# VH-VL binders against q9yfq1: the designs that were tried, part 4

Target 1, 117 residues: q9yfq1
Amino acid sequence: MLPVNPRDLEKMMRRLGIKVEQLSADEARIVLGSGETMVFRSPTVIVMRAKGQPPMVYLVGDYTVEKPREETAAEITEEDVALVAEQAGVSMEEARKALEESGGDIAEAILRLKGEE

## First folded at step 1 (VH-VL)

Design l2 (framework fv_lacutamab)
Fold by ESMFold2-Fast, scan of step 1:
Structure l2 (fold): chain C 117 residues (1-117), chain A 123 residues (1-123), chain B 107 residues (1-107)
Amino acid sequence: as target 1 above (117 residues)
Amino acid sequence: QIQLVQSGSELKKPGASVKVSCKASGYTFTSYAMQWVRQAPGQGLEWIGWINTNTGNPKYAEDFKGRFVFSLDTSVSTAYLQISSLKAEDTAVYFCARERYYDSSGYRYFDYWGQGTTVTVSS
Amino acid sequence: DIQMTQSPSFLSASVGDRVTITCKASQDISNYVAWYQQKPGQPPKLLIYWASTRESGVPDRFSGSGSGTDYTLTISSLQAEDVAVYYCQQYYSTPLTFGGGTKVEIK
């Protein structure tokens, strides 16, 4: 019988000679095979350790599930923004917007700003 | 019996390169990351970085990026540290050490250490 | 980077004495601290991990304690073979950092 609350689990593990330490965390994240992330805010973390064995970690607390991170097409650097702004003769804000719309494609961003799609 | 055996001492001139080996035995090589630590003469211990022995992916401390390169030969359970363009300040004893839990991204302590390789850089 | 300040840097004591070495982290490291012993001409050897857990094969006279930012290694009854430099190490975050070391010798 594995108890569901930290106090009972700690008592059981100590009886078995397993070192138990309770930690307070501000956040814990578990990335699942589905790509979704379980986000725990202020969980209680119980770390159990027996000599010669890897530690076991028990998380207690409510969690929310975040959808998988959307893939970004390309990373946009400030150098890329400056290059597009200079080549197209526009502001850096306009260049950044064009780069975001092109997914980081410098050539496409310049073409869009010059009216060629 | 877990053991890490390192290569012998090296005396090098500034600008040369050196390659230190660390041969593991007594455990499954790819199940534990290999850590690298140095100790300059009369000084304490300084962490250089680690390499994932299963994937080959390295992580370096900021001060050691560039000239320091980790590599592996899994077929002989050996890890390597190569230092290029040696400088006098690279003079130190270099240790390899085993990380106990290789799947821990934040928690690294060293349960077994190699005997150390002394690298002396002098003109 | 987390700084580990170790004290004293040097200690001379008699066989049978209780020896205490302290280690202070620049931030809370939640017991993720290890202690190592380095004898002359030898590599470091793990003594304690997770602040107070003694590594298998390490004599009972070695113990660790502490929490938060302040940690202590104690040798309850110093033996001649304990002459060494002792280091603490935080492993709460990278880069991993070590204390400056405490050299223990017999009077």
Scores: ipSAE 0.000, ipTM 0.513, lowest interface PAE 17.9, mean pLDDT 82

Design l3 (framework fv_lacutamab)
Fold by ESMFold2-Fast, scan of step 1:
Structure l3 (fold): chain C 117 residues (1-117), chain A 121 residues (1-121), chain B 107 residues (1-107)
Amino acid sequence: as target 1 above (117 residues)
Amino acid sequence: QIQLVQSGSELKKPGASVKVSCKASGYTFTRYAMQWVRQAPGQGLEWIGWINTNTGNPKYAEDFKGRFVFSLDTSVSTAYLQISSLKAEDTAVYFCARGKYSSGWYYFDYWGQGTTVTVSS
Amino acid sequence: DIQMTQSPSFLSASVGDRVTITCKASQSVSSYVAWYQQKPGQPPKLLIYWASTRESGVPDRFSGSGSGTDYTLTISSLQAEDVAVYYCQQYYSYPYTFGGGTKVEIK
């Protein structure tokens, strides 16, 4: 089991010749095999790199679990369709389809329409 | 031994403000969420929200947004619930409870004794 | 919001009786259900979490079962000290919601 203090862990790894980098992060998301997502708010993120090995990433902090998006039924309103259509610059039908695919999530629908997911 | 001790009863007039405290002992305060629940006279339990004791991030049920505010003083292992612009319908016993994490969600394993808040003109 | 419908609202039974309290969620809560016991003038006390897991120190006469939308609390042999109001709660989705409560009394 690794030391629980990230700062001490970082110092130890540097002494052993492992490159350690601490990232500034507002959020981290881990999509689980169940489809649920672990959401960390302002976690401590430490990336360790050793030559010839994949990087190791450590997340430390409290998290919440979000239900799978597609499992949650959502009622799509005409106002939501209009908002997505305006912000993404697409037709009302394209916006509605994106909202249906995102389970009513306006931000996700906009990202889908702009080629981001 | 794990214990949550709340502040004493309050009698307030409509429009006043009240601040209820909940002092934790017997465990590491920042490793467990703090939940808030109320119970109106003769009624059942109603969830108000919770606060992450490590980050300070609160989450409120929709009906309690605005007038209800959670805060912390981690140096003394104490959580607070403040209610502004009190109304008669805020009359209730207010409970804090420890949220124990299990499989991504919180159930309430220890409860404070409750603080009675009465709003009367 | 997920509604938790609890039944019956009141029951009266004899010491030694098997008592069953039911809780129905308006949608699946995937076993994220807890049961609490509240005696007059006291805070609620956790009995069961994750539908069927008994909290440490809770007598084995208390048991929980169920899945999906239907959950049950059973007291296999009612004792005098079990007089209380019992509440179910879903903690699957925000806002967390409680059942209306079941008042258990002895004849």
Scores: ipSAE 0.000, ipTM 0.513, lowest interface PAE 18.2, mean pLDDT 81

Design l4 (framework fv_lacutamab)
Fold by ESMFold2-Fast, scan of step 1:
Structure l4 (fold): chain C 117 residues (1-117), chain A 122 residues (1-122), chain B 107 residues (1-107)
Amino acid sequence: as target 1 above (117 residues)
Amino acid sequence: QIQLVQSGSELKKPGASVKVSCKASGYTFTSYAMQWVRQAPGQGLEWIGWINTNTGNPKYAEDFKGRFVFSLDTSVSTAYLQISSLKAEDTAVYFCARVRYYGSGRYGMDVWGQGTTVTVSS
Amino acid sequence: DIQMTQSPSFLSASVGDRVTITCKASQGISNYVAWYQQKPGQPPKLLIYWASTRESGVPDRFSGSGSGTDYTLTISSLQAEDVAVYYCQQYYSTPFTFGGGTKVEIK
């Protein structure tokens, strides 16, 4: 496996008639299909353009992975409501209210319904 | 196969007590809640309550609190309904039914006992 | 308590007819409704749960629909063996209340 550096890649592409631009960036983020985000800090960004083709963008650098964040987080799911209802022996409505009052904490909701602080 | 088998019919006098059994087989008893329903002669279905078979925690409809008591014997996979101080209006067929979780918050009462007829007369 | 108003109380139809039975809840029940068939001398049999999900082994002529407060059981082509009393039940909030029942008979 030979090391490939941005400078050598740029030279090679220019020889093939591909326009190469190197951009300065403080940060780059890639949201993956899993919902996780790859965060690059101060990456090297290389944009390559060829006639009649979409641009190709290369990010070079270390990255960290951030866990998914829900846009509109349903803190309380129907599955959690059902679990609490079954465990505490109460209705879905009663379980939902307990979960709302417990901030989505299943254990706390069950304790609340059983009369334990 | 999965089934719920209930005890036989009972003829009682007012003031007596009755204990109806519901024996489960073919599944893990403590993984499913048990629901109790009654049906008076010629009438519709009326919900009595349910019990968590793992914890023993019961929930009763308001009209059935006091005289109606759910209990379990998990060693023999059996649920019980006891009715004390029987009244003529308690005359009905009593059914047990298991509550099944199908995922994503969905439930159904998919297996029912055959029913136990309780007749209260003087 | 959540009231389940079931209609009609009685219907008589011919084999092959499309039959509809409705239940209206006094408040929203988020699809937590089941439909049962009860034949004389037998326990209720689950037909539909979660408003529209057919229980295993139930013929495809039985279907459920609806949302919010209004739910319907449909028998697309009535058969002789479908003579029974049908009940809806909400299981969103205790007590889990039943509709009054619909007696279905063949002409």
Scores: ipSAE 0.000, ipTM 0.525, lowest interface PAE 14.6, mean pLDDT 80

Design l5 (framework fv_lacutamab)
Fold by ESMFold2-Fast, scan of step 1:
Structure l5 (fold): chain C 117 residues (1-117), chain A 124 residues (1-124), chain B 107 residues (1-107)
Amino acid sequence: as target 1 above (117 residues)
Amino acid sequence: QIQLVQSGSELKKPGASVKVSCKASGYTFTSYAMQWVRQAPGQGLEWIGWINTNTGNPKYAEDFKGRFVFSLDTSVSTAYLQISSLKAEDTAVYFCARDLYDFWSGYPYYFDYWGQGTTVTVSS
Amino acid sequence: DIQMTQSPSFLSASVGDRVTITCKASQSVSNYVAWYQQKPGQPPKLLIYWASTRESGVPDRFSGSGSGTDYTLTISSLQAEDVAVYYCQQYYSSPYTFGGGTKVEIK
């Protein structure tokens, strides 16, 4: 990808008067705007600092992409709890717990309570 | 502010010795190498050598080996250039200059700050 | 040793003129070239390093260019305060060597 390897980049940056520090890291995670996360295991991290500027971080290593975290279910309403309790024949407390475990999915909550256990 | 202040002018006879000082302030002395450059009257710049301020190890250009000696006193952030057995041809302005140094690779860099210069005149 | 040949040795130009100074290395120095400005009675001052990178605080009328063996310092619009001797330097290989200098005057 980048044509300059980390050692050559470090030498170049120091010649430009930029302070360079190499770190050994156990993990780095970059959460993207899509919700996907790039996960680096044991990457080499080079931090470059110039006066009056935020640091530049040069990260080297293989990464994997984790799927976006599932969107949080819509708020569980009292009407939904009553519907699940009525349909499954359980208490309001049991219906609420099933809805929380299903992420607000009414059909899934009813299925869990009625006989797929 | 970053500053390199050198000792005053010297008038010496042939065969004598001279010691020029260069006092650094405004930065961590041992994080930068110290370079030495001379300039004979009406002439250009000539590199003499450099000293690693962290280890104290000097490196000299071939033409300056023998009579020229670099040293340090890190407790007062000062570098020194001593010239022994002075000759008329040693008459010059001697400059110290700071260098951004890569201590791991051993390579000096460009000279970002310079002392004001010390005039050494060798005459009978 | 690497020889740095600088030209011209002297130039006279008017305020506002574009001025170019060239420096030729006897072998490739891979952009390890700096340019210094020296006014009478003063030490040299760093202008450019790594062939084309301008030192902080140096006016943008000063620029460096080149690669391999051929390097140039340009002053795009000469000012009265730019009267000085300019030196190139290679720091690619020991011993570090300077060009012979270019004296820049106005008139």
Scores: ipSAE 0.000, ipTM 0.528, lowest interface PAE 14.1, mean pLDDT 83

Design l6 (framework fv_lacutamab)
Fold by ESMFold2-Fast, scan of step 1:
Structure l6 (fold): chain C 117 residues (1-117), chain A 121 residues (1-121), chain B 107 residues (1-107)
Amino acid sequence: as target 1 above (117 residues)
Amino acid sequence: QIQLVQSGSELKKPGASVKVSCKASGYTFTSYAMQWVRQAPGQGLEWIGWINTNTGNPKYAEDFKGRFVFSLDTSVSTAYLQISSLKAEDTAVYFCARGIAAAGYWYFDLWGQGTTVTVSS
Amino acid sequence: DIQMTQSPSFLSASVGDRVTITCKASQDISSYVAWYQQKPGQPPKLLIYWASTRESGVPDRFSGSGSGTDYTLTISSLQAEDVAVYYCQQYYSTPLTFGGGTKVEIK
């Protein structure tokens, strides 16, 4: 069935015995098969349920597409490890592990270690 | 019929490991997050974490990082919880549950019957 | 972590009584609260979500209300089959947290 505006959709679905709930969210992320992520800022989420059927979830709002993070095979230098360790206030071993997990991305490693998600 | 069916009870010694299964049927497995909740004897409910059934990415509550591991076998619509280096305080009923993403995070509309894990010397 | 304080821990009432269970969040959770019923030896069963929306198949004697930090589950006319432990749960932020439970018994 073709989605119409939320109010009309809710009326139609309720007539069919389908429970409709509208929720607000701060963010929604959909990871696509391509590895890209659709990011919705403050979307309206519409959840429709019929007994014995999986729910249908509609996201209404603007989105942007984030490309998958490409792993950079750049070498991790001792200077990079020292910089991350100093900036994040951690050991050299912890800094190296963070750099390996970030693919050599110094900024991401620092943010990860500081716990700033 | 939509349902989650879990594996049978386990009796283990401290230091052993256990793997609990949770088989989904009657719905599209990859459309919902699989949640794990435990309940110690006579106690309330405690959230362990969740796994994204489409991507396979797990996320654990802080108290459960390290020894608890979530995994999937999408071909048979089954989720797994493995606990290594078992301790007496791991004694509990472990539930899998279907998470409904409802702005913010999840509530649980479908629960497995629970798997009792008893850890004693 | 958001703490969910549930009261009372135990109540005993008669068939036909109105029963009220309260749940207080340590911060505003914007109505992202669910209520569950758990009978001995069984998994929890969803009763209410989004503070006041009743799950399909749940008797209309069960209702939820509240906003901000204070939420209630009401059973308008207690039945014998309602003997159970009831839990509230917030889903406003992770980690997801539950109230301590309220055990409801008949007299």
Scores: ipSAE 0.000, ipTM 0.544, lowest interface PAE 14.6, mean pLDDT 83

Design l7 (framework fv_lacutamab)
Fold by ESMFold2-Fast, scan of step 1:
Structure l7 (fold): chain C 117 residues (1-117), chain A 121 residues (1-121), chain B 107 residues (1-107)
Amino acid sequence: as target 1 above (117 residues)
Amino acid sequence: QIQLVQSGSELKKPGASVKVSCKASGYTFTDYAMQWVRQAPGQGLEWIGWINTNTGNPKYAEDFKGRFVFSLDTSVSTAYLQISSLKAEDTAVYFCAREDYDILTGYYDYWGQGTTVTVSS
Amino acid sequence: DIQMTQSPSFLSASVGDRVTITCKASQDISNYVAWYQQKPGQPPKLLIYWASTRESGVPDRFSGSGSGTDYTLTISSLQAEDVAVYYCQQYYETPYTFGGGTKVEIK
């Protein structure tokens, strides 16, 4: 929205029948459909509510894009570690690291370990 | 400077019609909605409806639909309330009032002085 | 329709007293509340809008507060000229509705 004084913005929005609230925020994160996350650092958050309509939220500030949220596997089990260790011929500790780096992908973990001498 | 001036008191018999005027001055007429409120003798305030002075679109409370009609003459900055088929229960002071923003209905920063309409035989 | 319930309906106080009038909405009206003062033979006059914003020219002794369903008009130091009937009004949704009014008199 146009950069205006907060009091002038509220007056303008009231003319439109919109309730305006400014929230304090240290961080905002938006997880996109791609799995990437937009991270806003100390954004200005303005929430606008109109009668009978869903709220409108405006984030003002610079953002960065981070890699997909679930890069590490949530379900790394000891059975998975044992299987990778056996198949790749490595220690349990090396198998666990490979599984963590692959996001729990057993096949990729084995492939990574096979590439090492 | 800003004023809403209403027409004078009316004495009517049941079944007659009355047209109350509200003339605005000191501001741009079409930038503010015109609200209508009534007050029966010794009673509180009751919202009748409002009219958008830019579009001419009226909105009425359910109890006032049918016999109550809002209209405008923007060339003379005047709003009108017409009540047809008057009943004794229509006896009241009728106020016009302007709201601060034309797309925000609600609070009234300036009021007309009121027009007393008395319906009796 | 949104019901606005005012209390008390009548209040008698002395000059200098703090007077409190309350208004309860039947549902959340998100601060869309105005307060009006009506003196005998006069039209109502806007005192407060958006729950707590004082209209220009209104004395500092008048203040509004509240949120959600419960709103209050306070006169911090009642003066002789404050004798009037006070009304709250919700303008959140049509039909706009007024409270029943509070008649304030001085002892």
Scores: ipSAE 0.000, ipTM 0.511, lowest interface PAE 13.0, mean pLDDT 83

Design l8 (framework fv_lacutamab)
Fold by ESMFold2-Fast, scan of step 1:
Structure l8 (fold): chain C 117 residues (1-117), chain A 118 residues (1-118), chain B 107 residues (1-107)
Amino acid sequence: as target 1 above (117 residues)
Amino acid sequence: QIQLVQSGSELKKPGASVKVSCKASGYTFTSYAMQWVRQAPGQGLEWIGWINTNTGNPKYAEDFKGRFVFSLDTSVSTAYLQISSLKAEDTAVYFCARGYSYGSFDYWGQGTTVTVSS
Amino acid sequence: DIQMTQSPSFLSASVGDRVTITCKASQSVSNYVAWYQQKPGQPPKLLIYWASTRESGVPDRFSGSGSGTDYTLTISSLQAEDVAVYYCQQYYSTPWTFGGGTKVEIK
């Protein structure tokens, strides 16, 4: 059987003694295991409750997919970048990259850029 | 647009020398190290070394010390790999690549095929 | 020198399949791993660095994971244009070393 309409689903659930509540929402977001997020704008939300079971939530509406958010790395100061660049004899851009890959650890970044000392 | 353009293929006899060029464009040449990698026919990738484009200081993998020499002409944003006393085992495609000194290589030249045969 | 061992050396899969390639380092490389794609007659192209960071412009179907000595490149939905040899590289300690490569073909 093809998926039923929300109205038909509500009728079926009521016949089974399941409590059905319909909500209107401005937005719903589902973060997937991939890191992508399904974004629903103004969906209809149907909440179904059966005795002794957790609630079941049915979302109705169009959605769009947002790409995974890239978390901002720990703050790396221009002062730290300049220090690493000067001590390792590399460009500011290369120094910043080394700091990003060392989690902001100045000593580790310098050691990495200078190689085996 | 960032681009590395290498010189054309070379056919050499054992004992000769070869000089491969790698011309960079689209970025500040002295801000990144130039890496060198070779790939023998049907084989994988092997790191030769790098040269610091700001200081001119080279670093070589142990197996490539002696006959392999890196140099620069910063006025034309070009790096060079010279191989002296060529041997048949030097037959390979030689790549230059832009990389940070920590080793990931984000842009590569198209490769220069060097064939050593008598 | 740190040895990087890739498996499998060859795989054949269908368009749309999830493909995984593994890379084992002979010692911990602390996420300093990159993955490259090389198509016939072309230079390698950087896909992933810092074990799991995707290079700009690389499709999101490519992902990297792992830590310590074990790293994986995943192609979530294989496309015809993904036919290539894939290489891992450690850049934790010089000399930089590459895996032996994995040739990916379409059935």
Scores: ipSAE 0.000, ipTM 0.530, lowest interface PAE 14.2, mean pLDDT 80

Design l9 (framework fv_lacutamab)
Fold by ESMFold2-Fast, scan of step 1:
Structure l9 (fold): chain C 117 residues (1-117), chain A 120 residues (1-120), chain B 107 residues (1-107)
Amino acid sequence: as target 1 above (117 residues)
Amino acid sequence: QIQLVQSGSELKKPGASVKVSCKASGYTFTSYAMQWVRQAPGQGLEWIGWINTNTGNPKYAEDFKGRFVFSLDTSVSTAYLQISSLKAEDTAVYFCARSKYEYTYGMDVWGQGTTVTVSS
Amino acid sequence: DIQMTQSPSFLSASVGDRVTITCKASQGISSYVAWYQQKPGQPPKLLIYAASTLQSGVPDRFSGSGSGTDYTLTISSLQAEDVAVYYCQQLNSYPYTFGGGTKVEIK
């Protein structure tokens, strides 16, 4: 794989006759096939261009995943279900049901399950 | 190279205590839970419990509460299993294994096992 | 505690055979099932997690299926290196119980 470090990547690409440009960006968004969007805040953007070829773009930085617009059900993740099941000492099925009833609120789901004990 | 290396075999008398170590390398120790499993001679696998390596919170199967204690030394990426008041029925191979915190994933990397033999 | 019952306890088959190992939970476990392979003198090796997801590096002749209480590990074409004991494990609730194991040998 290509180096992630911008300086090392630029040195290597220049030796191969590939132009490397580093851009300052305030935001980048990648819409995935799932309909979700990866949102990067202040990423490093590296553009590499060889004559006669399409550019290669490398995006470096932390990202968050944003749900598609108008998919308005509160997201209940497998990680949230596992956390609730572990903390409350219940099955994954019971934890998922509690999260659905709490609208995805982990703390409320845990308190509901422990309070009913 | 991702690896879990356990301490060597132990021969103990009934009533003694033993402390088994499990040293992790090649990954971020606190990003994975550490689970403990034992296997008595000629028998199947038995789950003892797990410990959250980030918080230090342990979970034990009921049969192992009291005499079995999990602990951590995160500065050296090592997990420990201590068994007190050893009994003959504690004779087994003890394995440590890592897992992701999401419970869908199972235990993907295992130590080689530590044989603990309890006899008079 | 959730009991995991594996069948058969033992099987002997020929190289190239399709072999099936079944695991039945005493209650629904929502596909929170993992399968392990253990060769003599070695620690177990994760083959499958979440009932049907193949662990990275595991040959694609291994597959998992099932839902609810009934789960299956299939080896589509048994190889000599597959001689081992196979275990299922449920991860739905504490304690995370294992099945009794299935010993697979070549005839």
Scores: ipSAE 0.000, ipTM 0.524, lowest interface PAE 23.4, mean pLDDT 83

Design p1 (framework fv_praluzatamab)
Fold by ESMFold2-Fast, scan of step 1:
Structure p1 (fold): chain C 117 residues (1-117), chain A 123 residues (1-123), chain B 112 residues (1-112)
Amino acid sequence: as target 1 above (117 residues)
Amino acid sequence: QITLKESGPTLVKPTQTLTLTCTFSGFSLSTSGVGVGWIRQPPGKALEWLANIYWDDDKHYSPSLKSRLTITKDTSKNQVVLTITNVDPVDTATYYCAHRDYDFWSGYYFDYWGQGTLVTVSS
Amino acid sequence: DIVMTQSPLSLPVTPGEPASISCRSSQSLLHSSGYNYLYWYLQKPGQSPQLLIYLGSNRASGVPDRFSGSGSGTDFTLKISRVEAEDVGVYYCMQALQTPYTFGQGTKLEIK
């Protein structure tokens, strides 16, 4: 069983001929298959290497889980509808339709209603 | 747990030879990569490295002091001895011994220190 | 010999405030292995030095995460994000790239 104490782990690995390096890290992030991210703050990071083997990274510390970051589409607000209606000189209903068709882009909605030169 | 303790005279006269002993526990100087060093600190001054000895009896000395310094080990007794010849009042300092271990990739550092022993050199 | 220079030499800090100590070496401490052979020690009043940071940026076991080391080559910094009363003492940087190993002159941190 691998000990969790970094110094004891280093001593054991040295006896086995495994190169051991302890790194100070301010943060570590692991993106899981679920899209969630494990965030470690100030973890102990130990990197172990043996000839012919891929490196092994041993992370010790508490973590929190962040949900996947999503880009939210711009919401169509009542204020946006009013602005488009006033600038284009159209009804609130026409302004809302133009904003919905432009994906919330106020400038594009106004150009659509006014026509471009 | 690694512990080290320095011992020796607290008062030495100029021109005499000073002998300090470091007695330790929690590690062995038969272990590959392990060493013990000596560092001193004059009152109110910065730290000054003096010498290292390693498991294979390899010895390193501060070049400016090398002609006056001898470091030896007795692995079976868990002791390291530092000898300084022809002492002068400027050798007045607190003397520390410290453990060194090799991190395979990066080299040595002093991680555990003794409590220190104050040696005053005066007539 | 490699000369180590620290600044400031005296650092009065209000508890809870950050503190920063600089260490400069007369030649690069960057080894071909990719590591900087620079170490930070704290000596509390009446006590032996204790290791804080090894190889430039690695925190020693038991050292609080409010301590951090940074830098490469010839310029290094030790930062304390929020100083506590127990942090009072003299801070030393040391190089172990080549013998003789040399220490800075020390920075005395005091609480206001």
Scores: ipSAE 0.000, ipTM 0.512, lowest interface PAE 13.6, mean pLDDT 83

